# Designs tried in a protein design chat: VH-VL binders against Phosphoribosyl-dephospho-CoA transferase (mdcG). Part 34

Target 1, 226 residues: Phosphoribosyl-dephospho-CoA transferase (mdcG), of Bradyrhizobium diazoefficiens (q89xp2)
Amino acid sequence: MTSPCKHGDRPPGRHDLVFVSPAGWRAMLDARDDLAADSLLARWPKMRWPTIRRRALPHEATGVALGLPLPPSAGKKRVALLVEIDHVASVARPPSLQQARAYAPRNWWPTLDRLDGLALRHSVDARVYGSLAWQSLTGLDYVTGRSDLDVLFEFRSETDIDRFVADVAAIETSAPMRLDGELMSADGAAVNWREVHGGASELLVKSIERVVLLDRHQFISGATGS
Short names: E, the ipSAE of ESMFold2; O, the ipSAE of OpenDDE; V2, 0.75 times the mean of E and O plus 0.25 times the DockQ between their complexes.

## First folded at step 17 (VH-VL; framework fv_livmoniplimab)

Design u4 (from s1 with heavy chain D56K A58K; at its last look DockQ between E and O 0.63; V2 from the best seeds 0.80)
Fold by OpenDDE, look of step 17:
Parts: sequence; structure tokens; C-alpha cells
Structure u4 (fold): chain C 226 residues (1-226), chain A 119 residues (1-119), chain B 107 residues (1-107)
Amino acid sequence: as target 1 above (226 residues)
Amino acid sequence: QVQLVQPGAEVRKPGASVKVSCKASGGTFDSYTIDWVRQAPGQGLEWMGRIIPLWKIKKYAQKFQGRVTMTADTSTSTVYVELSSLRSEDTAVYYCARDSWEGYYMDVWGQGTLVTVSS
Amino acid sequence: DIQMTQSPSSLSASVGDRVTITCQASQDISNYLAWYQQKPGQAPKILIYDASNLQTGVPSRFSGSGSGTSFTLTISSLEPEDAATYYCQQYDNLPYTFGQGTKVEIK
């Protein structure tokens, strides 16, 4: 009898921010000679910037798989890191729309505000990942004229997902950027909101552990954890 | 302002267990890293361990391994430390502390809970 | 484990005096050191983080310096309310470790 995940126990998410201990940073960087010349990586721990959790590769059996996206100015390279669990100093959820707003282009503000309002009305927790998130976290220029807004919508069992995504789509029609994002269930499984809006019977569901095709109703009902 | 609230004093007999709570208010609990630090009467500060509630990551000092259990309840924004097989030497004030954003230094402290172990 | 050696264990000084407390780490911890103040019957309070950064709300008479293995907390002009025990703490690596503490008394 798998104890029902009490409402409050969110599994580690794919977009969670991970702060690494000073010793952990040294260990990670020392193990990577190929990164030794990267000035931004050397600066990263000094600036106390986070990493992002990523899915582990098959050969990464031990530790916590981390990602570090470099800004466009640094070639948009994604650095893959692996850290021991003991060197995880802190974890955080991605920044909220409100937190990220100040770092977004001004022409994005109306869309951000509308999305925030929508999320509030539907009791959805809306957070940002991707370029805007990293811009907000680092103060570096991540957002470009071609950047999408990546939003993570954590929904609840009572959320009218179909209505919600329809409203998101409506907001996108007047948005200066493409709205990308995922709907995330309480169990950490996530699907692209556009797939849901498109009325697909099967959804590509992504979790930190796996990628699977699930029935739409199974995903919405939270049955992904069994 | 973030506050950590702990219960009053606890009294236990040797061999018993004690569970001390730490309730957080005024912030986003999900992003917290909580350390437990104890202080025996007239002694210095001793780090017991850490819990990261969001991922349920725990690290204990070696001295307490096998006797200490840290848990978190996100729904109530409460962290717990349980110490079993209590000894007289476990008599101390037990503090919970929230770490900085990156989980480094302890910037907010609970008021402490005096745990007395006496026969 | 990283050992933190704090000195002196206790000192007595007059109001207005300059007070210096030192902390030595058994290994290089860069600037990952905090100073705490603890008054009798109270929880510790952070004064300094990252060896030299003054915590918000802490009086400017407090300052921290040092890097690597040697660190110093300085009170430029001791006030009566500064009577307390002070602790250094490294957060370079787990387990976190504290200095033994320095009791500062007012003459």
C-alpha cells in the first residue's frame, strides 16, 4: 500500500534549482578539466548562482545530475554536472512570475501579469524556467528577441485544466513572445500545455525519472504515480 | 519576517526519545534548508544535522547517526528532530536554524528548546 | 572534519575598547565563515557572513576580516550590550563546525 503522497510532498522536479556547497563546487570543477578555462563557471559559485536539476543519464548512477545553462553571450552552452547528494546545500523552486517580472523585457509585462492573474484565479502555481528564470537568477542577459516564455504551471486536482489552457492560449494571441510551458501535477509529472490544449488523447509526460506516453485522463487525475 | 518557533522545555528519562518541532512562518518553507544545533549547558554550539524539506535530503553529524531523525512537514511548515536513546549528555538547548538562500550560513534561529534528560 | 580554533576563550574589556577575536580553520575555507553573537539565555544571532559581510541590522562597530585559514572578528568600540559569547562557524563543507566560543565581558 503505497502511502498516498501527502499533498505537501512534492517530488524533486526537473526545474528545481540546486545550490551546491563550496566544497561541492570545488569537487565538481576539479573533476572537469574541460571546464577549467571557463571564466563564467569559475565565477558561478562566487556569485552564489544555482544550478538546475536535470534527468540523470544512464551512466550517472550516483549523485545528483545538474545542469548549468550559459547565456547566449557565452554560446548558450549547457554544462552537465554531477554532484554528490551531500554537497546539495539548498534547493528551491523556480522563480514565480512575480519574481521574474522585473527582469523581463517591458513588453512582456502585460503578458506576465495576465498569466499571473490567470494562475491566481485557477489556484495554479505559476513559475518560470528557461531564459527568463536564469536572467532573473543571475542578472545576466538570457532573454533575447527570439526567446520564449517558459512557464511551469503546477495544477491541483480541482483545476479545470481544459479551461486553464484555453485561457493560456488566449493570452498568447496578444503576447509578444511564444508561450511555452508545462503543466505539472502534484506528483511532479509534467506535460506541455500545448499538447493538452490540442486535445491529444495521449500525452508525452515527463518526470525526473522517465518520459512516458499517458492517457490524458490518467495524467489529469494524478494517476501517474502508480 | 521569517520566524522559527520551537516548543518549550522537554523532560525525558534516559533511554527515552524526544522529538522537537520547529515551525517556520513568514516565508516560503519550500526553499528552506534547516539546520539543527544543540548547546549543552555552559558549552559551545554543536551542529547536529541538516534537512532540506523540499527534497527530503538529510545529513547528520556522525556523532548522532543512528539516533537522530530529521523530518519535515511541508503542509504545516514544520521541521522535526527526534533523538532516541537519550543520555544525560544529551541535556542541551536544541536550536533549529534556517540557512541562507543558498544554504550556507544560519541567518534565522529558533528560540531553542531545552531538553533535560534526567533519571 | 574542519576544525575551528577560536581565541581567546574569554576576555574582559572596557567600554570603548577595541576587541579582537580570532578563528583558525584546519584547512582553507576561503571566505565561507560566519560570526555569531549569543547573549545569555538567547539564541545565537548572525553578525558576519562570508568572513567580512555585515548582516543587516548589525552595528557598524562589528567587522570581519580574513580568508583561507585565519579570520578575525573586531569590535571597534565595545558597548555594554556587546557582552556576549561569540562563535565562528565554517560552512565550506559538512559537517558544519563552530569555534569553541569567546566570552566577552565588560569591566
Scores: ipSAE 0.915, ipTM 0.963, lowest interface PAE 0.4, mean pLDDT 94
Fold by ESMFold2, look of step 17:
Order: C-alpha cells, then sequence, then structure tokens
Structure u4 (fold): chain C 226 residues (1-226), chain A 119 residues (1-119), chain B 107 residues (1-107)
C-alpha cells in the first residue's frame, strides 16, 4: 500500500532523467574498464546526455542506481550505472509529447497530436519514455518499425480515468504502433493503461520501491491522495 | 524566457532566522537544479549550496552546514533558503540561480534579496 | 575544494582596448568553467560556459579559452558597457567555487 505524501508533492520515481556531474562520470569510467572502452558510451559525458533512474539491485545498497539504454545499432542493451548522490547534478521529468514529436517518424505524428489533445482535454501531463524519448534526447536512431510508443500519463485527482483510458483505446485503433502507456498518480504509483481499460478488479501497481496488487478503487483513491 | 523572482529586501536582528523565496516566472524549474549564492557588500560571490527540486535533495557548502535549510515547492515553482542564527556578517545579497538543464553552470539568476542583519 | 584565482584583481583600460583576464584552478577542471559578468547593482549574468562557448545573446567581442588549470576571458575591443566585475566559476566538482573577481573600469 502506498503511503501518503505531502500535498502536491511528487516523490522520486521511475522514468526520472538523471544528469551526472563531471566528477561522477570520471569516477564511473575510472572504475569500469568495460565502460571506458565503449566508444558510444564515451560520448555520453561529452554530449551531456542524461541517464534514467532504475531500481537498485540488492548489492547496490549505497548510491543511485541508473540505467543507460543504448540504441539498436549498439545492440539495444542497457548499461547499469551506480553513482553517489553528490554526483547527481540535475534531475528532470521525461520529455513531453510535444518535445518528442519532432523526433518521431512522420507517420506517428497524427497519433502524437491526438494524444496531446486528449491529455489537454483531461488535464493529464503526458510524457514519453522508451525509444522515442531516447531518440529525442540524443538524436540517435532508437525508434524502429517495431517500436512501441511508451507514454507516461500523470493524472490528477479530478481526472475521469475510465473515460481517459477509453479515449486512449480509441486512439490506438488507428495508430501505426502499439501504445504502451502507464497511468501515474501524484504519489508516483503507476499502472498499465490496458489493465484499467480492461476492467480488471485488481491492478499491478508499480513504484520505485515496490510492485503490489491493489484493488482498482484503492489505486484511484489512495494513489491520488483523495 | 524564465525569470526568477525574489523579494527585494529583508531585515532581521542577530539571532533570528530569515527565509528567502525564489519563484520561477514564465517557465518551470522542477526539472532544474537551483543554486543559492550570496554576496556581502563590496565582496565576491559565495556559493551556499543547491537543491534538486524534483527529488528534494540538497547539498550545502560546509561553512553553512547546520545553519542553512533549502526547500522546494514544485506546485508553486518556488524554492526557499532559510538561514538561522543570523549574525551581522550574514548581511548580503542572496541570489537564487537556475542551472543549465544538466545542472552544470548558472544560466538564469534572480535579482537578489538584500538581507540586512542589525540590531 | 577547488580554488579559483583570478588575475588581475582590477584593471583600467580605454574603449577599444583588448582586455584579458585569467583564471587559475588549483587542479585540472577540464573545460568545466563559466565566466559571469556583474554590473554595479545587478545580478551576475553568464557570458561563457564550458570555457569557450558564448551564451546566447552575448556580443562576439567576448571570447574564452583554456582548459585544465588555466583559462582566459578576452574582450577584443572594450566598450563602455563592459565596465563590470568578471567572475570565473568551476563546476567540475562540488562545492562550486568562484574566483575572487576582476573589476574592469573604463579609463
Amino acid sequence: as target 1 above (226 residues)
Amino acid sequence: QVQLVQPGAEVRKPGASVKVSCKASGGTFDSYTIDWVRQAPGQGLEWMGRIIPLWKIKKYAQKFQGRVTMTADTSTSTVYVELSSLRSEDTAVYYCARDSWEGYYMDVWGQGTLVTVSS
Amino acid sequence: DIQMTQSPSSLSASVGDRVTITCQASQDISNYLAWYQQKPGQAPKILIYDASNLQTGVPSRFSGSGSGTSFTLTISSLEPEDAATYYCQQYDNLPYTFGQGTKVEIK
């Protein structure tokens, strides 16, 4: 069960972008010969591209666990990183749909425009993660013909979630890609939009610290701080 | 075209505390790091510390550890610095500054708040 | 802590003169250095980041150079509005530190 948080406060969460300081990059590359030898990874500090927050593994008791997804041309692997908190220089929200649009394949644009309109109508903050996010952040080719559109929908307590997911489903019927999206509450708990649309009585709720099954009504009321 | 808005002046007596606000106007700052820098009259710039608003994490310069508290309210796009146990040598202009997106250099500065500590 | 030392502490020059200000770091900071301009009664304003990159809107008469431990800010042809105090700042590692400043006056 998620704990209450401060009114209007968003806890640290999944999908947050993390920028590493110059000292942090130096420390990581000095400690890991495999990272130092990778020519694409060597560009990361120079280009000032971010990393992403990930769940820590059990042996990572201290520090901030970060991930760095490489593009398909480099095998589409994810590099695991660990930095001290003092080497976190900045933290940002994922790119907005509007910011990411210019980097999407042109045949995705109508779907992105419809999602932007839907988000505005429902007062939902829509962000991207996954391949489109990394393409927009780096300019490297991440999006392929097989790529999903990964959207993070941050909703508010007044959002009619059932109507929202029905409208998302309607948009997907004409989309050129699979829409893989999460609904995220103000306290950072998230569920897949399809579980909500499908009418499941229990939802798989994910946060940075835990994954739990909650009754649908518990997620809506408890997660929004209602 | 973001602006950082601070109050112009605050006056306090020795031993009191002061809390200075810094509000973003014309943009957001919850995806940016905010630094606090002070400048005593006729002197140079002194870094006090920083806050990462989205995660509410802070780093303070050692000189201020124990006396300074930085907080953020992302819903109002406002950060605060509070300095306690004020002395006359704390008289200074207190600037907030928003860093570049990667959190490296200070690309937007508030106009500063003059804090005067006198009896 | 990384100490930043500027030279000179002040200078006086005529309009049109070429002005140079140096900044010395106590250890290698690569190119992680910014230059700020502060006019009397105003907040600092960034001029240069990453040692040599001009911030948007800064006149091209300003330039920066250097890497490692030694850095230079150059004003190719001094203008009356350039009378100000200039600060270097490193962001290689915390705590961030500033040089003591260089006051530039018009003769």
Scores: ipSAE 0.821, ipTM 0.922, lowest interface PAE 0.8, mean pLDDT 89
ESMFold2 (binder alone), look of step 17: mean pLDDT 92; pTM 0.942
ESMFold2, look of step 18: ipSAE 0.814; ipTM 0.918
ESMFold2 (binder alone), look of step 18: mean pLDDT 92; pTM 0.946
OpenDDE, look of step 18: ipSAE 0.909; ipTM 0.959

Design u5 (from s1 with heavy chain D35S A58K Q65K; at its last look DockQ between E and O 0.68; V2 from the best seeds 0.80)
Fold by OpenDDE, look of step 17:
Structure u5 (fold): chain C 226 residues (1-226), chain A 119 residues (1-119), chain B 107 residues (1-107)
Amino acid sequence: as target 1 above (226 residues)
Amino acid sequence: QVQLVQPGAEVRKPGASVKVSCKASGGTFDSYTISWVRQAPGQGLEWMGRIIPLWDIKKYAQKFKGRVTMTADTSTSTVYVELSSLRSEDTAVYYCARDSWEGYYMDVWGQGTLVTVSS
Amino acid sequence: DIQMTQSPSSLSASVGDRVTITCQASQDISNYLAWYQQKPGQAPKILIYDASNLQTGVPSRFSGSGSGTSFTLTISSLEPEDAATYYCQQYDNLPYTFGQGTKVEIK
């Protein structure tokens, strides 16, 4: 049951972190015999590491769909979990660029700083997901030499998106990593920033509920048809 | 430092409703889980429920189901608890508390609001 | 619901005394237990989390131990300012539940 987002409340995001109650962890793991032998999963609740919200599959109508990305050392397996809503103990937004910086390779720092500065100038909330986020959250090695930087840019109605993405692209030219990421509107709908930068008239818009093609203007205006 | 600020006291008649506010300052409100705990005079602590403002997830103790409503206003970093159909037994100090990062234990408490229900 | 039972309900001890408070859970809650101190007219303050972790700023004379169903709060040397009511709380599962409290008085 998607809690009706009251007017002004941010809907659950695809990259939101979810902390699960101890009982919830037990319930989830007990339901998954295939996971019983995974030492890292057994350690996860003990370390109080979060899960990540994921889109629910059609057969997952009840509960909250969660994901756990395991680090490269553990085969980069993505574990899909389902938890009852009552066992959601806490929810957090993805780490900010600033928060994640200390966990990033040093050669990434100039790019992170530039992106952070750009976000601030445009009143965009920039957060990280993907490998850097998990590295920052767990302290485990997620980032490799092949890793991209995944950034979530939460923009506002007043944000000049075209200018913003142009500036992101400019930053990428000197970046030691590929810059991936999404532009997220207030309603939680998100689009790959590269798609926007490419000038497409239609955008592949992703939300926790659906994936749809929307007109560029509709997306930017926040009219995602919810 | 994170602070939770509550009003000092509320007086209500039996059958009325009371809404107590809890304003958070000094931190990132959007990551908070807020629990409400009440304490009747000379009694122990009683967990009433919790709200996760970011997703507007709520869980109430069974004892209060149907009478309690928790809400959050992210724009003002304020959480509310409303208790309806008040009884004399509802006379208590009502505390809001911030749960830990994981949403487990309560690490920051408001100063409490005395709610008196009297005819 | 998980029931938390504290013992004793009250105690009186002298300054310098070792004080022990116990909390029993109706089921295994692993180490998901917190201890709080509440002084008269004040909000509770967390002392211990995860059964044995001392909260930042809490004096080292406070310690917690236990796992599963049995837990103990210990004050190694009671100070006058330790006169308060202490509560255990489980957070293994909702609803969160508290012990009935232990009132510690100074002789």
Scores: ipSAE 0.917, ipTM 0.963, lowest interface PAE 0.4, mean pLDDT 94
Fold by ESMFold2, look of step 17:
Structure u5 (fold): chain C 226 residues (1-226), chain A 119 residues (1-119), chain B 107 residues (1-107)
Amino acid sequence: as target 1 above (226 residues)
Amino acid sequence: QVQLVQPGAEVRKPGASVKVSCKASGGTFDSYTISWVRQAPGQGLEWMGRIIPLWDIKKYAQKFKGRVTMTADTSTSTVYVELSSLRSEDTAVYYCARDSWEGYYMDVWGQGTLVTVSS
Amino acid sequence: DIQMTQSPSSLSASVGDRVTITCQASQDISNYLAWYQQKPGQAPKILIYDASNLQTGVPSRFSGSGSGTSFTLTISSLEPEDAATYYCQQYDNLPYTFGQGTKVEIK
């Protein structure tokens, strides 16, 4: 950021949960016959379940680009939505790992507990996205026997990133699932934990605005070219 | 259980500004929408607007547009409302309220800040 | 803006009486309506959301009904502690708006 401001501001992220207002849902259902015809999508406003932020496409010049992942029983598709900013009723961070634990398969619990303990020791905020997040948010069956655990690790400047990812790798060796984790810096940029663990000199860094290749030093410092 | 903590009272002269704080205690507000509602003595409730702290999105009621500013400080779990060019009819209790998780109705209320505007 | 009109503006009733308060919306708001109770010197407290759902911890003597443009709050048997002002509020569309309130007094 070029202007002096409060350190630690968190910009909007691509994993943020977005609740659409009653007026917003009404506008979308009136305009989208495909949404109105699908019985599960019709439940979304009734159940007041959230959607998720996604990157806007070039032709989506105005509004807020949202996604709605359907469960496997409905074909595992992600519905694209576009709403006016005034129809955003609330925004929330993804569920914490601890909040999602009760909705995970029981054989995942020891791994989740180890990840919680690791995150606490390293001052990392651990959140879930993907199938476990949506299972915890909706109560619908999203997690299958082949599901990854998708974790967002929000780290701080004092976090020893190299030690952290080494410990994540150790946890995964005895886990019942593949761990698809992202490390997120203070500016909202994220990288896959395996790239960091693998020692790559350049990392594929993702944010809501762009995907870029940065050297390892730039990512660790929290800079993404802002 | 989350509580919203506000200062008890503020006194200002006409033409001044006031900035009222609202701090989350026993939790955070960064995953919630915060509304501000005022109540003049002996009068009903008046919605002033709301802020979505995580995205810093604001919507103000038309009556207050141009005089009101809402801000959030996520590091201290505090939101603020600032009302400028105060007039005697701005004398009221100013409540902050946390909207439901979906951002619809107000499920947690602060105890209010009495702002008195007098010469 | 959606206008919310409550009636009556005030009422006086005895302990044990059935009390009904109505709220009219200027347009169809489906069930997107909440009821609040406010006692003197206190912040409002939510009683009912989505027109008819009791908030956790609210006594069962309170109930809400209605949809569209016409809504009611009912206290089946008035208690002394129910003396308060009651407000309806719509959340169908911004700006959110309140009814003008109904003051309930005990005779």
Scores: ipSAE 0.768, ipTM 0.896, lowest interface PAE 0.9, mean pLDDT 88
ESMFold2 (binder alone), look of step 17: mean pLDDT 91; pTM 0.935

## First folded at step 18 (VH-VL; framework fv_livmoniplimab)

Design w1 (from u1 with heavy chain D56K; at its last look DockQ between E and O 0.61; V2 from the best seeds 0.81)
Fold by OpenDDE, look of step 18:
Structure w1 (fold): chain C 226 residues (1-226), chain A 119 residues (1-119), chain B 107 residues (1-107)
Amino acid sequence: as target 1 above (226 residues)
Amino acid sequence: QVQLVQPGAEVRKPGASVKVSCKASGGTFDSYTIDWVRQAPGQGLEWMGRIIPLWKIPKYAQKFQGRVTMTADTSTSTVYVELSSLRSEDTAVYYCARDSWEGYYMDVWGQGTLVTVSS
Amino acid sequence: DIQMTQSPSSLSASVGDRVTITCQASQDISNYLAWYQQKPGQAPKILIYDASNLQTGVPSRFSGSGSGTSFTLTISSLEPEDAATYYCQQYDNLPYTFGQGTKVEIK
C-alpha cells in the first residue's frame, strides 16, 4: 500500500470522510424522524461506515454538515445530516486509487493504473470519491455500468496543471468510463478538471465555505484569497 | 507498524509551561485521531483531550480547559500537548495514543513522557 | 460525564486461577468499551475492544463480555506475565473515561 502522501495544512475540505461517535449517531438520527424507517441508516453506525463532509446550507451554520449517499439498490438517495463538532470521532482522506482498485470493475483497472502513474509523475495526490469510493468503504454495490470515475487530484504549486489535465483527457479517450473529478489546491479550493482543460479564463472554484468564480491564474497560483 | 514516539522526561517549576511532542513513525496520523492521557504516580488513567490532525480541531476535557493546547503538524507527523500554569498535581506520565480508524478506542500508545513539577 | 467503576480495586490470585474483573458504567454505553493492560513502567496496551473483541496478538485466555452498563474481563487461567493493572474505558461519548483500575498480583 503506497504510503498516503503527507497532506499539508489544509482546512476541512469537501470529500473528507467523517466518522461519528456512537452518541453522535444517536443524536443525529433521533433528530430525524423521517429516517427512522431506513434500514441502511440503522445499519450504518453498526458497520462503522463513514459519512462525507459537504458544504453547509445557509440554515446549517452550526455543526458539521455531512452527506450519506445510499447505494443504487436503495434508490441513490443522498441523506443530508448535521452533527455537532464534538461528535466527530475521526476524519480521513478519501481512499487512494490503489486502495479503491480492488473494488473497481476489472475493465477499470487499466485506467486506474494509468491515472495512478500519471499522478505519481506529476507529484499529484490522487484519491477517489463518488461511487467507487463508497463501494470500497462499505463493500456495497455502488458502481454500475453507467458510473463515472470520480477522482480528486490534489496538486502542488510545482504541478504543470495544463499538462496534467491534458494527460488526464488523453487517458479518458481509452477509458471504459467517464472521468470526472476535481483539481484541488493546497488550501482546499477545487475546480472540475474539465473546466481547466477547456481553457476557461474564469473557473468555478468550490470550497467547503463558498463557490466563487476566480481567474484561472489566480487559482493555479494558489492565491484563492483565503 | 506505526509507533508513537515521545520524549523521555521534562522538569518544570510551578507556574511554568510544558510542551510534549508525539511523533508518528512508520506511518502517518493525518487520518487518525490522537488522544492525550495522563497518569499521576500510583494513580489511574485520565483523559485530557484529543486532536483531529487533519482538521486541526482539538477537544479538551473540562478540567484542563484554559490550560491545555493541543496542536498537530501533519508535515512532520507530530502532535503536541502544551500545559500551562503547571502545578505539583500535574506531575504525571503523559501518553499520546492513536485511536482506531473510527476514532473510538486507543490501539497504539506512546511510551509516555514523565513531567515533574517541583519547586 | 459517564462514570466507570471497576471491581475489585485489587486482587491476588495463583497461577492457573480464573480471574474476573467487572466494570460498571453510569449509563448505557452499548458495547463501546475497551479493556487495557498496563504493566509497571509501561504504557497501557489494549486487550479487548467493543466489549468482547480480542485485540490481535492478545492471548486467548483473555475474554470480555457484557453490554449496556455491566462488563466483565476474564482471564481463564492466570499466567505470571498477567500481573498488571487493568483498566476499562468507554468510548460512547466524550469525554472518554476510564475505570479506576484493578491491580492483579500473583501469589
Scores: ipSAE 0.906, ipTM 0.958, lowest interface PAE 0.5, mean pLDDT 94
Fold by ESMFold2, look of step 18:
Structure w1 (fold): chain C 226 residues (1-226), chain A 119 residues (1-119), chain B 107 residues (1-107)
Amino acid sequence: as target 1 above (226 residues)
Amino acid sequence: QVQLVQPGAEVRKPGASVKVSCKASGGTFDSYTIDWVRQAPGQGLEWMGRIIPLWKIPKYAQKFQGRVTMTADTSTSTVYVELSSLRSEDTAVYYCARDSWEGYYMDVWGQGTLVTVSS
Amino acid sequence: DIQMTQSPSSLSASVGDRVTITCQASQDISNYLAWYQQKPGQAPKILIYDASNLQTGVPSRFSGSGSGTSFTLTISSLEPEDAATYYCQQYDNLPYTFGQGTKVEIK
């Protein structure tokens, strides 16, 4: 059932930001008393904050599965949403490292700057997800003293992945936080950077559709989209 | 800031097809919904549909269902509208427009492509 | 489909006049309305979004008001360069729809 890699075409990913239309929000609030009663969730459409694409559950056969991560002050809940495709107004990539920098703690800035420089040198598109992403998107307090830096590294055919990952590891040695990074191919398949750096012969590869264990060389060669 | 570049004019015979390009320069393109709007000579604006480039999912106005195709090539920052089975009443200026980030209103417009359908 | 009806269809006014253009929606669209200006031979340009928010770079003589079904675009003191056709557009629900336009001419 595994789809072959598509050349030059980026499929939908589980980190995609999804903006719901006014009609979509009304439909959800009318159908979900729990959403309508929550004052923070009621703010979401008014503030026009996005949601995030998530993997669909088995009973969600149609529609677009979305998540809405609430800040730590609301218990670190993630609200599950399901919308009609016609109620998706816009889809955006996660915030770039550059966009997120202003919203990060000051002591994170040197690490973010080094990662930006590294990504530029390797022609890698670096984006954030997780707490820093949501802090930058909403202005609400998501980042805590124990937060990871969650980075999505979209690499290209020319990227020397082993060298890139070694340089990421070097940056982490002086970082004030744990770096939780994913290497993502053009087809949307992703693997944790530590598995690649650690030399694992098989990698846990994640996509919007599935989680699969693949041989290291299959991921590197088959995931480049060349 | 971002600019949407379209060809200036296209001429076709009735029954033919036309494919109009819209290329973005400057800024991020693939994270914004793109609308297509046409305007017949001396007439108002008519929404044809929109496309979400990152997912390559279009939505068409009912009037154009079956005749219109919208596609996106994020690698070249280009979207396209193709209208088939052209009639003389399809003579119009065809605009592409980029929506606001949340996909609500059209904040950047291309200069338009005049498509003339004439025997 | 949500029908958008503008009035008047055209008007003629002198420089310095206060000009108002109205837009009526066939159903409640909250504040999900934009106003566009189009000069001859040019693409439309956004003036107002969310019924009342002035787009960056648009002169302050333009303002928008209304919610629900009734909306107004006001030019507080008409300038020669304001001669154009003005369109309202709703984005509450697909399909997006435009008003038929209001042509503003300078006397």
Scores: ipSAE 0.838, ipTM 0.926, lowest interface PAE 0.6, mean pLDDT 89
ESMFold2 (binder alone), look of step 18: mean pLDDT 92; pTM 0.943

